# Ledger of designs, part 2: VH-VL binders against Arf-GAP with Rho-GAP domain, ANK repeat and PH domain-containing protein 1 (ARAP1)

Target 1, 186 residues: Arf-GAP with Rho-GAP domain, ANK repeat and PH domain-containing protein 1 (ARAP1), of Homo sapiens (Human) (q96p48r954to1139)
Amino acid sequence: ASMGDTLSEQQLGDSDIPVIVYRCVDYITQCGLTSEGIYRKCGQTSKTQRLLESLRQDARSVHLKEGEQHVDDVSSALKRFLRDLPDGLFTRAQRLTWLEASEIEDEEEKVSRYRELLVRLPPVNRATVKALISHLYCVQCFSDTNQMNVHNLAIVFGPTLFQTDGQDYKAGRVVEDLINHYVVVF

## First folded at step 14 (VH-VL; from y4 with heavy chain Y103F)

Design z2
Fold by OpenDDE, look of step 14:
Structure z2 (fold): chain C 186 residues (1-186), chain A 120 residues (1-120), chain B 107 residues (1-107)
Amino acid sequence: as target 1 above (186 residues)
Amino acid sequence: QVQLQESGPGLVKPSQTLSLTCSFSGFSLSTYGVGVGWIRQPSGKGLEWLAHIYWDDDKYYNPSLKSRLTISKDTSKNQVSLKITSVTAADTAVYFCAHRGWFTGYFDYWGQGTLVTVSS
Amino acid sequence: DIQMTQSTSSLSASVGDRVTITCRASQSIRSSLSWYQQKPGKAVKLLIYYASSLESGVPSRFSGSGSGTDYTLTISSLQQEDFATYFCHQDYRLPYTFGQGTKLEIK
């Protein structure tokens, strides 16, 4: 369930990235990149809930310890946080425009459109999207080990970031495009 | 004021099970984020983390000793217990219990320790 | 496992001296480092956490610094009550580990 706080109301780091997002991404980068099924596998419900509640309460006070926090609990907490955002990561106002952009056939035109849409996002959202996509790009670099290629990550994060039930394939397509074109889009 | 006090048998024979109890005050293991851990110190040597337990009964063990360690809590008595099976002379040490925060990740309050000697 | 090394097992100093104790981790622990003081017959006392944060109630003459693998505990002006053994501790990765300790003795 949503806590009612917008992304911009979160504790923010110097780069305008919510600390809660940074904590999770940083931890997974440290110890989860080679974890099989990272972001696909679900964490333990109780531990994920514990972590998410703590991060929402005060992300700056939470210090994740390698080997104590399971990567699947951390990844699950991150996904739930993103899913539960009141307006979603791409904002309610821009959600449809992002999905429509995924239908552009010309790749150069599509990339240009994504760049335009990123500029329309609030600064915190834009920073968070960039950080997340950058992280996912890194994750897929280890797909031979973790079995999470771009497509698999898109399947997971599409519904999460666009708050869909997985029926709209365009959500996954947006995430897939952003990961594949990370270097030129951001 | 936070206080912890360890208690143990003082002397244990080899192959027996060592039972330790940590009694504490000033905090409760019913409180969210609270944990208690065990650390030991052989004479003239450094400290070794053994195990810790949190309010929600989440438990962590030193992998080198995991098969021999059992940590448990009695929240109503403000006690944490540690059992070590199949003890040897290598288990002779001063055993400490300490308060640990789940949020913080370090041991901020310690007991004075209890000496346990493993000898025939 | 992450090994914590205090290169100096014992150090002699006088009251009023500036004292520095070093601790090195076998790999980066990203400032997940705490310092403890141990005196005979007394409970171990937390001095510094997160490499440089002073624990409440600890005198300001104590300070911590460092990052990555190298950390330092500094006592700006040694007092009589500061003669003790000092341990560094990493809480970055399980199993959590400690340095071997540095005994600070009266010169």
Scores: ipSAE 0.757, ipTM 0.896, lowest interface PAE 0.7, mean pLDDT 95
Fold by ESMFold2, fold request of step 17:
Structure z2 (fold): chain C 186 residues (1-186), chain A 120 residues (1-120), chain B 107 residues (1-107)
Amino acid sequence: as target 1 above (186 residues)
Amino acid sequence: QVQLQESGPGLVKPSQTLSLTCSFSGFSLSTYGVGVGWIRQPSGKGLEWLAHIYWDDDKYYNPSLKSRLTISKDTSKNQVSLKITSVTAADTAVYFCAHRGWFTGYFDYWGQGTLVTVSS
Amino acid sequence: DIQMTQSTSSLSASVGDRVTITCRASQSIRSSLSWYQQKPGKAVKLLIYYASSLESGVPSRFSGSGSGTDYTLTISSLQQEDFATYFCHQDYRLPYTFGQGTKLEIK
C-alpha cells in the first residue's frame, strides 16, 4: 500500500520508462500493429480494469500473453493510465506552453520549441513521451492495415495526454506534430 | 503452504468420460489473479497443457482437445475439476493440476499427479 | 502453435559437473520461458521463470539464460539431488507448450 497513481510513483525500467507503459507498448508493438482501429476501439471494461489494477499493483510481475489478453484491452489500459495521471504526462505546469507551441507558424521554429519543452520535462516524463511517440510512429507505419493514421492517433491521444474534454484541437496538433517530426525531435 | 492433490478414477473404459478433481490448500480461487491448470504426461512422454481456469471463471483450453474438455471450479470446496469426454487409449497419462497466476503464466506449484489408464 | 525443442533427450553427468540443457522455440517467445524439474513420484518443481529469474527456494547453482528462440538451463555444480528430467515451457502464446524433456542421469 504505497503505489500511487503519479508517474514518479511507478516502477521504472532501465531506461526510466514506467514498466506499466513499457509492458503495454511492447505488447501492442508485437501483437497489435495490424489490429484494425487499435487505440480507437475500446476494450472490454472489466478486462481493462483488471489489467490496469494488476499493472498498478506490480507491473514487473505482469507478463502479457498473446491469446489471453486482447490488444484492445491492453491499449485501453494504457490510455486509462495516461488519462488518469494526476499531473498529466506533459505536466500541468507546462500544459499551456505545449499547447501554445502547436500554433507556431514556422515549422523549424516549432520543432525547435518542442525540443526545448522536452528537456524541461522531468526525466521520467521525457522518457515516457519519447517511448510513446516512438510507438505511435510505428503504429501509423501500419495505417494501411490498422486504419490509424497520424491524424486518427492524434484525435485519440491529444485529449488523453493533455487531459482535455476532447474539444481542444491544439492537444491533437501537438501529438500530430510530435509523430510527424519524430526523427528530428527525438 | 500451497498444496495440490489430484484424484481420479484410476481406470476408465474407452468412450467414457474421464473426471478429475484437484483439491488444494494454501490459496483460494476467490483471490484476485489466482488460477489452476491441468497438465498431463503419457508414459515416457513429455508434458501437455490441457486447460486452465481463473478466479473470475475465465477458461482456456488446448485447441487439440477443445471440444472434449470441460474445466470448472468449486471455490467453496477449494476444488477444480476437469472432464474429458470420449476417451481413448491416447488419453492414458499421469494427470497433474498446478497453480498459476493471471499474467505470470508459469505453474509454480504442482500436485504429485494421478495415473489414469484407459483400457477395456 | 509454438514448438519447443530440447535437442538432447538424455544426458549423463557426474556430481560436481557443470551441465547445460538447451531449449529452442519455433518462433520468438520473448523470454516467456520457464524451466521445470521432474523426479519420479514427486511433484513437478518450478526452477526458473521468465528465462532467467530464479524461483524462491531453488539453489543458486541453477541459472537460466537466453532470449528470442534460444534458451539454456545451467547447473553450475551438479548435486546428487539434481538427477531428474528437465522441461522447458513457453507461456507467450496459447496453446502453451512444453519441450519433450531432458533426462539428466548419473554416470
Scores: ipSAE 0.320, ipTM 0.739, lowest interface PAE 4.1, mean pLDDT 90
Fold by OpenDDE, fold request of step 17:
Structure z2 (fold): chain C 186 residues (1-186), chain A 120 residues (1-120), chain B 107 residues (1-107)
Amino acid sequence: as target 1 above (186 residues)
Amino acid sequence: QVQLQESGPGLVKPSQTLSLTCSFSGFSLSTYGVGVGWIRQPSGKGLEWLAHIYWDDDKYYNPSLKSRLTISKDTSKNQVSLKITSVTAADTAVYFCAHRGWFTGYFDYWGQGTLVTVSS
Amino acid sequence: DIQMTQSTSSLSASVGDRVTITCRASQSIRSSLSWYQQKPGKAVKLLIYYASSLESGVPSRFSGSGSGTDYTLTISSLQQEDFATYFCHQDYRLPYTFGQGTKLEIK
């Protein structure tokens, strides 16, 4: 797998989650949950690139070691991977419907709409979204330490997942909603 | 086949700098994912990781000795060097170099080791 | 640092015996555990990696098992050439550490 490959073309692990995503999320869960500014801080460009290329080449053979791989390098690799997806995590076809859903005022209706939209995603995308949002939910549980509350995470991942330049606040809103309502949406 | 061989001074006086060289064959430090590390073993004791270096010159040191350790590589000569400054009797040990994969994360091929004695 | 503690520093056994050496980590190392064999005047030899994967060329009488903090090296039928010192090693987190070693001696 390389840049330009679809999500489903990646090495897939259990539950249809790309191994590259699992490796990064797993490592950050182990080592980075309490890291200040996790996912907001940038890793070293060269190391991030090295890691990302290695993961894209053969994610199953990559074994990340605590203290050897910087959490910011791993988080940066994950973000770049997600950002570089040809159709984005929510797919190009469904992108606007997700953004529109964020404008629903009634919370119950909004949650219901998100559930419907999740079902429309390809299985790999749906599994990946669930895994990622679950992870981010865990990250924000340590916001007192890592200073990454739901809003801060949404600021980071909104543009990343919807491949925007950060001008469209709706992207962040979707991520924020999914994290806040993780238990009932997924 | 992979082979590693350590070389050192055998005897070093206290406060001096210990210089070790690892010469290897069967692999190259120009190869992506390749690394070489140093491990030492005092007589009758366990093994202690000291440092390792990767093909791209990424270096890692044991925090307990970091201030005294310098690892470097000469890819063209298939050599990795380790310097330990301000040695004491506590640095008396057999010193091993070993091949390490960046992907795998363990030491898979070792040299036979070289004894270094720190004595006045 | 993660401390690695082997069940015993020395063990006596006879050829043909089933031998088991255990290694305990001070915290979970998630199978980032390798076993090594050391003989005087010889290069240290990798036996097992990732807790249970047999290194190429290593006899099948060697096996590794375990997870979390507890790991085991097993020699199903001890051979004469197996008398040596065995070390466990964690590569889960820096600094990488080793067990104190278990010297397997002939009874």
Scores: ipSAE 0.890, ipTM 0.938, lowest interface PAE 0.5, mean pLDDT 96
Fold by ESMFold2, fold request of step 17:
Structure z2 (fold): chain C 186 residues (1-186), chain A 120 residues (1-120), chain B 107 residues (1-107)
Amino acid sequence: as target 1 above (186 residues)
Amino acid sequence: QVQLQESGPGLVKPSQTLSLTCSFSGFSLSTYGVGVGWIRQPSGKGLEWLAHIYWDDDKYYNPSLKSRLTISKDTSKNQVSLKITSVTAADTAVYFCAHRGWFTGYFDYWGQGTLVTVSS
Amino acid sequence: DIQMTQSTSSLSASVGDRVTITCRASQSIRSSLSWYQQKPGKAVKLLIYYASSLESGVPSRFSGSGSGTDYTLTISSLQQEDFATYFCHQDYRLPYTFGQGTKLEIK
């Protein structure tokens, strides 16, 4: 079929995070935090596709090497993996509830609602959201160098994680809120 | 049966270009994920990675020698070549070629090595 | 550049001994470490990859362990054919680097 494997069908690491996600996040954390436009720039299409094919076939056998894999190819592979998830990271069942939570005006109430929604996610999805948002929090810490502040990351990851056309401001708001309140939400 | 064999000039004079050839069998550089690298060992000393090339023509060089190194491949002949320009006595070593996989990173099959001496 | 340091340049042991060879990286290499065996007149042989994975055809008396910066090759019961020089090698970050080598001499 044309559908990829679900998140829980991936090879998982010790913390219940898909190995493909861990490999990409770890590499960008080690080598890509100072890269201008990280996650906004697209990698080379053919290199991104070959990396994804290797990761989908056997993520445990893929070990990214600083100086050999370009960070934009790795970041593009991660984004494409997330976009292609059959049920999405936040699941189809919970997608609209997450988007509606972004409209809560009281910040403390909004944070509490995000915590509730996280508990309802399947365990692998929850662990993956935490790992990804933790990583994006780290990326924005280097925004003076990489030019990717919370807003910039939200523009990229909102549509990616909620699998939208990029015309729904709520998707970006959820991502922005999770990064801004990382410490208290997670 | 994977097999690699180095071929070199034996003796090279200072300032000349050293040319090395790795001939191999049991794998092909047309195969996805295949790479070949060069490593050298001066007498009584440790191993030094020089360069490697992959099936898709991506090339990587040790930055301490990069200005002097050129790696290339001939897929139809099952060969990889290395040139080192402007050699000195410090380039006297046994030169090995070895197979490596893309993303695996280690050298799983090695040739027996060829001695190159740089002497006036 | 990541420096790889093997703690001794040579050591002696008897057949049947348990032998350990250590390797330290100047920064974390996240288990991207291989061990190689070199004998005069023979091709270099891969023993261990990813710090602890045994290469096919390598005797089970060889094992690897470690993480971060500190790694160990162990030979649980030394055999006569095990006298050789052993190198560690990091493949985490270019330029890839080797330890200086540890020559194992059998008494």
Scores: ipSAE 0.225, ipTM 0.703, lowest interface PAE 4.7, mean pLDDT 89

Design z2
Fold by ESMFold2, fold request of step 17:
Structure z2 (fold): chain C 186 residues (1-186), chain A 120 residues (1-120), chain B 107 residues (1-107)
Amino acid sequence: as target 1 above (186 residues)
Amino acid sequence: QVQLQESGPGLVKPSQTLSLTCSFSGFSLSTYGVGVGWIRQPSGKGLEWLAHIYWDDDKYYNPSLKSRLTISKDTSKNQVSLKITSVTAADTAVYFCAHRGWFTGYFDYWGQGTLVTVSS
Amino acid sequence: DIQMTQSTSSLSASVGDRVTITCRASQSIRSSLSWYQQKPGKAVKLLIYYASSLESGVPSRFSGSGSGTDYTLTISSLQQEDFATYFCHQDYRLPYTFGQGTKLEIK
């Protein structure tokens, strides 16, 4: 089967997580947690593009092999996939509401608001956010080696997930909040 | 539809270079994601992966033999070649070439193999 | 390197028997495992990929299962043409490695 660009058009795994996301996250978890600058460094453009094309064609047929696919190419493919989602991971309809939630001063109220917003996401989007944030939580656990703490990851993934130019600090703040509060939000 | 055929010298003397050619049909190394690999099997023994090459000229070698191996392709002739330098009796084996995909990883089509004997 | 172990080097069986061949990896290979059939003078044939997916044209009496480090190939009702040597193979991490093989012989 041919795959489109939206989350709803992707092949899904057992937990309603797109196989393309699962493949990339799983590979980075197994081989990339100690890689310096993971997610900050860019892979080779041509290798990243071809990997992404293969994943879009038939993600189930793509099995990443340690020693053949470079972790930076895989991380770049995942970021490109998320950045190019037509409706974005948090959806166009809910994007501004998510960004506004980051401005809530009371921490308990803010966390409660994030939990509400997660429930309102489509199931595939919600499962994907949980899987990605869980993964980023694990990545920052290795920050002494990989140099990617919560703030560094938020700088990368804020603009990527909210599809901004990086001028809006709120996108990064949402990502940072979700990682910092992973246990209670999810 | 897909066919691969190995050719080699049959007999080679110790310390010489073994040259093998895989000729194939039903696919092209100009096609994105296509790869061809070499696997060998000594008499009465298991299979050993040697090397593979992809359509974009990326090459991978078994580290136990890496300094002795050279893989190359000729896309216009539908051929992949393998050279093994400084051969010994341990290199006596049946040599197979096989098709694999860059994004799948398994060897789905194999040649029948060619026997190479290293003997004085 | 990941070592693949097929603890049984040969099995004797009769036509109609259910046969199970096992393969153990020295570390998790995340279902990146294939099963191959080898008969003398013939090209090696892929049977199973990704631990449990049946290759096109392979009879449904063949099946694969397992995860992590432990994998099995099952032939539900052995036929005459199934007497061969069977290899498992991991394609998770370079260098890719094969099990030693299990030869099915007629009893």
Scores: ipSAE 0.264, ipTM 0.713, lowest interface PAE 4.7, mean pLDDT 89
Fold by OpenDDE, fold request of step 17:
Structure z2 (fold): chain C 186 residues (1-186), chain A 120 residues (1-120), chain B 107 residues (1-107)
Amino acid sequence: as target 1 above (186 residues)
Amino acid sequence: QVQLQESGPGLVKPSQTLSLTCSFSGFSLSTYGVGVGWIRQPSGKGLEWLAHIYWDDDKYYNPSLKSRLTISKDTSKNQVSLKITSVTAADTAVYFCAHRGWFTGYFDYWGQGTLVTVSS
Amino acid sequence: DIQMTQSTSSLSASVGDRVTITCRASQSIRSSLSWYQQKPGKAVKLLIYYASSLESGVPSRFSGSGSGTDYTLTISSLQQEDFATYFCHQDYRLPYTFGQGTKLEIK
């Protein structure tokens, strides 16, 4: 896939998860879960760019090696990829409905709403959201070591996934809710 | 076709610096994704990775020897050099250079190797 | 570091034999394993990469299998030119490491 391609135009695995996402998530799961400030820290610009370009060119051909790729470079590449999606991970059409759902006060109702919204996503988007949130749930399990609790991850990924400038706190709330309620939402 | 050829002094005295050169053809270190590495083999023993360098001058060293190793490239000459300082008898080995892809991560083309003996 | 241990340092066989060499990693390397052939005075030759992928130009009698920590190189019918030393190699994590080698000799 080339720059500017939609999520569904990416190289996809058997579970409709883009290979580029899988490569990054897999690598970070292997060697980045206990890295302090994972996803908060920025990688080196040149390394991140090299990795992202390579993954966009042919994600299936990229083999990340522990010790050669810094986890912050990989995490930065993943975030940039997600941020640069033309329609966003939650799609432009459904973006506002997700943000509105975060304002539901009743937790059970909110969870039900998120389930409904997930069904509305294209299959690739839904699969990607599930994979990403599952991964972030795993990351926060090591928050005592990596210092990335649910809230910190939400601060990072809210603006990234909803393509905001960070001023809309609802974006972070959505991510936070999805991580906190991962078991019942997915 | 890809070809690599190692060159070295053959004999080095203890405490001196060993300088090795890898000359190659069939590929260029200006090409995206291309790398060249060094591997050595003491007599009757297994292979040991020493270092490798990529097209963008990204370098990696074996931690056990990092303090003594310096890898560099001359893209215009199709050469990669390796220096090993403060050599001892333990550095006696056949030294190989090999092509390595950044994408793949394995050494796919090797030179024939050059023997280096450390002796007083 | 990841230690690579081959089943034997030497093996005797005859032409036509089925030969199997095993390699064990000290931890999972997730199929990031390659097999090499070494002959005196010749360049080391890549045989198998990614545990089971046959390198271009390598005879089909060579095959690789395995996962996790255990891997196998198989020569289905040994030929005269196959008598050599074989090494496994992990490219999963730095520093990259090799097995001690298995010298395949004529029985």
Scores: ipSAE 0.889, ipTM 0.939, lowest interface PAE 0.5, mean pLDDT 96

